# VH-VL binders against C2 domain-containing protein 3 (C2CD3): the designs that were tried, part 11

Target 1, 169 residues: C2 domain-containing protein 3 (C2CD3), of Homo sapiens (Human) (q4ac94r1171to1339)
Amino acid sequence: SSGLLDVGLRYRRSPRTAEGVLAARTVSISVQIIRACGLQAAAKALAEREPALQFSATVGVNASVTTHLSFLPQGEQRRTHPVACSFCPEFSHHVEFTCNLVTQHCSGEACFLAELLEFAEVIFAVYHENTKSASDIISIESCKEYLLGVVKVPTKELLIKRSGITGWY

## First folded at step 22 (VH-VL)

Design ya2 (from y04 with light chain S30R)
Fold by ESMFold2, fold request of step 23:
Structure ya2 (fold): chain C 169 residues (1-169), chain A 122 residues (1-122), chain B 107 residues (1-107)
Amino acid sequence: as target 1 above (169 residues)
Amino acid sequence: QVQLVQPGAEVKKPGTSVKLSCKASGYTFTDYYMHWVRQAPGQGLEWIGQINPSGGWTKYNQKFQGRATLTVDKSTSTAYMELSSLRSEDTAVYYCARVPYGYRLFGAFDIWGQGTLLTVSS
Amino acid sequence: DIVMTQSPDSLAMSLGERVTLNCKASQSVRSYLAWYQQKPGQSPKLLIYGASYRATGVPDRFSGSGSATDFTLTISSVQAEDVADYHCQQYYNWPYTFGQGTKLEIK
């Protein structure tokens, strides 16, 4: 019915030079997707309604993870490559979001990134995609993503913790 | 069965406000974004905004910024859209629609309510 | 805002014919493109997401293709129940925008 995802988040200023210190108003939100576990329970629960998952729920899923920041549009999401045939995949994936300290000026709204981070979250979606080899037994005719779980990590702690946050969720 | 239930019609006078409801059932309400889209008679579809039911964070189409307010009631799995300072040009069918998390599907509206016809007239 | 332009505005087809509907974005939306079917008096129904993936329960006569700015929806053999308006929609960037629609009729 559930699994865990091991992630790390870090907030840092863009690289500094003597000439660039006063001009730079960008920051990086670094996201590390390390590994997941417990995916068999999620796969088995889903297989009760999705016959195409029956084999994968027994042998292992082809897991990928998307990363979405709640204050960015859906097109900004990032994706790991799949880890084949596992219920405890190791992703060891790093992604970086470059954000301005000051507002999306295109919408006529002024806001600071700190205001967004107080209420924002990083959203991870863990999903399976069938492969031809695994799906030949089940006679799957269409490619489909199967959502295994969603993990939401609040970003407000990044305003306080200089080293960021890490752990299982 | 997954569904989004909306009342069929609302009639309002110009200058007033309306609060439209969208009752979700058959799924975990906080595991999906909720969006609102309208369609004026004989016109295309227009995105109003989105809300994350878990934390309540919203994003609006600039056209509606300052007039539209999206909220949720997690205890009843109900989303609301309030539109203020109504004009006759706001006459339209207003849909709520669900967006799943995922990859290729993330951002597409996989389930729609049947829509509420809002009529704004004197 | 990303402008979505559909063509044709309307068309009438004989049963069993192949139908091709076009959708063009004013800038790249990569593959963040959906197609919806809206029958008279009904709400839209998701047909295609990610430019080319059929939603659950959509017949395999419907297919989508394209990327970046140019997209097509194809109905390989049109049936009477396919009479509807068809909308494309980008979900790459805010605000999400729709094409004006294509109305499909049977002759």
Scores: ipSAE 0.698, ipTM 0.854, lowest interface PAE 1.3, mean pLDDT 85
Fold by OpenDDE, fold request of step 23:
Structure ya2 (fold): chain C 169 residues (1-169), chain A 122 residues (1-122), chain B 107 residues (1-107)
Amino acid sequence: as target 1 above (169 residues)
Amino acid sequence: QVQLVQPGAEVKKPGTSVKLSCKASGYTFTDYYMHWVRQAPGQGLEWIGQINPSGGWTKYNQKFQGRATLTVDKSTSTAYMELSSLRSEDTAVYYCARVPYGYRLFGAFDIWGQGTLLTVSS
Amino acid sequence: DIVMTQSPDSLAMSLGERVTLNCKASQSVRSYLAWYQQKPGQSPKLLIYGASYRATGVPDRFSGSGSATDFTLTISSVQAEDVADYHCQQYYNWPYTFGQGTKLEIK
C-alpha cells in the first residue's frame, strides 16, 4: 500500500508583540496540508484485515490528516477536517506550531530548537473516518477510525515549501 | 510474532550504573517509538523516557535528573536504558514498551517486554 | 506534572457483576488516556487507548469512557480472568503519568 501526501513546511520567526517577552523566544513552524492521492491502494490493503472497509475501499474514503511534531507533546497535534468519499482528497489546510527556541536539556543545560530539529520529524497520519459511526454510540468498534498510512518528514527538511512524500505503514 | 525480550534480573550496589537491554522482533524496529517504564514493588507505574529509534531523539522524565540514558542499536533492533548513580529506591521492574504512531494511539503502550527486575542493595 | 488519581484503590466483586473503575486527571488530558490490565507477575496489557477505543484482542465486556479530566473503565460482566491491577495513563503531555492503580479481586 502506498500513497502521496502533498505538504508544505515553513520556518518562521514569531512576531514580537509589545505585551510579551516570550514572543522573542519562540518561532512558528507552518504546516500546509494540500492534498493526497493514491489512497485506494492503502484502503484496499487495509480492507483485507478490516472487512468494515470493503465498501469504502471501493467507493472512496473519508480522509483526514493529523500533524504532529515529534518534539512536541501529543496534545499539540492538529487534525484536518475530513474530505468525504475521495481517494484524492484536497485539504487546503494550514496550521501553525509555536515552538520554544530554547528548551531544557536532560543534563540541565539549554538546548536550542535547531539542535532538536536535527533529530526530529514531522509526522503525518492519514485516517479514514466511518461516517456511519458518528451517531452510533452503541458499539465502540463502530466509532473506530482507520489508519491508512503515515508520512514521516525529517525536520532537517523543514525549509522545503512544498513536497510530495510517500510513506505508509 | 511481535515481542520485546528483556533479561530477567539485575543486582547492583548503590552508586553504580546498570544498562538494561530490550530486544525487539517481529516488526520494523525503526517504525515505533520505544519507551521505558518502571514499577517498584507493590507500587504504580512510572514513566522514565522515550526514544525514536529512527532519528535517536529522546525525551526524559525530569525526575531522573539526567541519570537515565536511552540508546538504540538499529543493527540488532535493541533498545538500551542506562541508569547511573543507583539508589535503593531504584529497585523496581523495568519495562520497555512500544508505542505506535497514531492520533489517538501515539503515546499508548501496545507491546510490553516482560520486564527486568533491578535490585539495588548494599 | 499531571497527576492521575484512580478510585477505588481496591475492590472485590462477584462474578458477573458490573465493575466501574475511575481515573481523574489534575488537568485536562482531552482524550489522550489509556487503560492497562496487569495480572499478577505479568507485564501490563493495553486495554483502552484514546479514552474509549479497545485495543486489538480486548473482549467486548471492557469499555472506556470520559474526556478531559474524568475517565471510567467499565467491565460489563466481570470474569474470573479479570482479576488484576488496572492502571490509567495520560499521554497528553510530558511526562507521561500513571494512576496509582486499582486492584480488582473476585469474591
Scores: ipSAE 0.584, ipTM 0.868, lowest interface PAE 0.9, mean pLDDT 90
Fold by ESMFold2, last read:
Structure ya2 (fold): chain C 169 residues (1-169), chain A 122 residues (1-122), chain B 107 residues (1-107)
Amino acid sequence: as target 1 above (169 residues)
Amino acid sequence: QVQLVQPGAEVKKPGTSVKLSCKASGYTFTDYYMHWVRQAPGQGLEWIGQINPSGGWTKYNQKFQGRATLTVDKSTSTAYMELSSLRSEDTAVYYCARVPYGYRLFGAFDIWGQGTLLTVSS
Amino acid sequence: DIVMTQSPDSLAMSLGERVTLNCKASQSVRSYLAWYQQKPGQSPKLLIYGASYRATGVPDRFSGSGSATDFTLTISSVQAEDVADYHCQQYYNWPYTFGQGTKLEIK
C-alpha cells in the first residue's frame, strides 16, 4: 500500500417519532471520504506499464473514489467528483446507504443487517481518469480509468463503535 | 501473463457432485472478484455467482442457491465451484472469470478461463 | 431478474459493411452494460464496458453506445475475423444476466 485514504464510517438507526414510536425498519450507513495522499507512487508504478499515464504520474492525477458495500450489488456503488491534478486530493464527500434491518443473505434467507456487517467490508477504489481534450479525441486510452488503489474497511467494528470508525487506511 | 486455467473436461453421473477448479496466475489473486458463468449446449451464458477472494463473501444466482458453493484457496490462488445433486441439465461449459475493481469496469469480466466441459450422463 | 434481449438473432454481412447489434434491458441498468465476443470453440472476450468504453486491445472499429435500457454495438467495417457470437450483459444488479446472443457471419 503506497497511498492512504482518510475515511469515516458511521452506523445509525432511523430516528424515533415525537409520539415515541420507532420510525422505521431501516438504518443508515454513512460514509465520509475525506482525502487521499501518497498517490504519486501508485501513479508512477502504474505508468511503468501504462505509458499514457506518464504525464499524470509527474504532475498530478485526476482522482475519484468509488464506494461499494460488499453485500450490495455493483449498481449501488457511489462515486466522488474528480479532483483534478493532485497527488493529495481532498474530496470532503459524504454518501449515505439506506439499508433494511432485515435483508437477504447469500443463501436467500432473511437475516438481520448486523449479521451481514460482522463479515462485510466497505470497499473504496481510487482511480485516475484522463480528461478529454480536442487533441486527444482520437485516443481511446485518454478516457480509460486507471486503478490507483483499493482500500477495504471491515464493517464489524460498526457493531461496537456506535460513534463510528475513522482514520487513514 | 494473466491466466485463469481450468481443466478441460469432467464426466459425472446424475446425483453426484463436482468441484471445478480455476487456477489464477500473473496477478494478485485477492485484488479481483471471481465469478462463475456457464453455457449449456445451444443456450446462452448464465451467471452462477461471485466470490470475494480476500474475505470469502459470496453471492449466488438464486437458481443455484443450495447447490453451488464457491470457495477460494488463497495460498494456491485457486478458485473452486462445487455443484451438488447433478442432473443432465447441468451439462455445460463452466467458466471462471475475474472482475477488476474500479468504476465503469467494476462488474465486467475482463479475463475468462478457457472453460471446463462438464458432462452429466448415465 | 433484468431480462436482456438482443436483436437480431443472426446476421450475415459482407466484408467492410457497417454492423449494428442491439441489446435492450427490461429495466434501466444505467451504463452498467458490457459486450463480449465469443468465437467458435472459445471463451468470451470483453469488447465494451460501461456501455461505450473499449477494453484493452479491442480494435477501433468496435464502438458501443446507449444508456438506461437501449444499447448498441457497432462494427464500422466488418472483417473476416469478426465472425463470432456477440453477447450483451448487464452488471447493474444481481443476478447478472446476458442477452441470448447475436451470431455474426460473413456471406
Scores: ipSAE 0.698, ipTM 0.855, lowest interface PAE 1.3, mean pLDDT 85
Fold by ESMFold2, last read:
Structure ya2 (fold): chain C 169 residues (1-169), chain A 122 residues (1-122), chain B 107 residues (1-107)
Amino acid sequence: as target 1 above (169 residues)
Amino acid sequence: QVQLVQPGAEVKKPGTSVKLSCKASGYTFTDYYMHWVRQAPGQGLEWIGQINPSGGWTKYNQKFQGRATLTVDKSTSTAYMELSSLRSEDTAVYYCARVPYGYRLFGAFDIWGQGTLLTVSS
Amino acid sequence: DIVMTQSPDSLAMSLGERVTLNCKASQSVRSYLAWYQQKPGQSPKLLIYGASYRATGVPDRFSGSGSATDFTLTISSVQAEDVADYHCQQYYNWPYTFGQGTKLEIK
């Protein structure tokens, strides 16, 4: 079906230490944010309620993507560089989340990361942000983020699919 | 019109449980996190926990772990907070509050319910 | 837990004066900081997010600044309608925590 964002997810163990001691308590979850589409339609729909988007919905948005894991706090959120004036931006962005193999379940008890990934999600937010310029500062305008879409990818398949998860969502 | 509607008041005795409701309207319920915050009379604000309505994943302030339970009913766009083993010090106004996805706004409470005053007394 | 400390605890100002409220975090919260206005008997209302960005519908006289651990909320010309409690909140890490509040009154 139609997708907003082309992404890839991979599960990877931490590298072995120099003294031959394995760092078996941590793993990395790699997230690739490749590109987006459908942003003009999203911007036009939002512009019906957000007049500040009407120009950008016609000519191109300044898109960025944030990503976070549902079981990590907001401070662990990651962000792409913005891609200016486009409805089909290419991000080609890679981020890694370092996670403990043993972490807390929602009930507070310790659990393995694999058990947590059964119910968790990787969440992506695609947003437009107008850039500040000397003329914007002079005109007394404020920079504001405009949410274009949210993509949620369940993590449960990550433990089953050896090559990871990739595709449009 | 985006709204979070809560009952005005609840009265309970110590040792019992309460289940507070928060009815969302005017937006797509599963596109936002829902949080619960309380404020005892004359006191500051205290975060209770959060729930992701789409997946049901929760995170609680350690202080409430084991006593608070957050749930949602997606079909009615309603969030619930159940608090068990009530004590007099649980007397407070309980707010539900919405968190949008995004970047700088992600984690800030952009819309609040009007609050439910929970009174716990014998 | 990240402790948020506001100063002053209360103040009284004349109409039209510039007001500066402070919020200090016990460790860096980067820019994950919000300010809320709470009028008597009402729910909090978001004023500032991301340390310095005004929420929709917030008058231009409100501004925020700071990063890491030191943050300020400024009201450039205080109005009678600004009588309220003001709370800062970090949303960098769990548990989310609030400052104790600053009560603003008009003399």
Scores: ipSAE 0.674, ipTM 0.850, lowest interface PAE 1.4, mean pLDDT 85

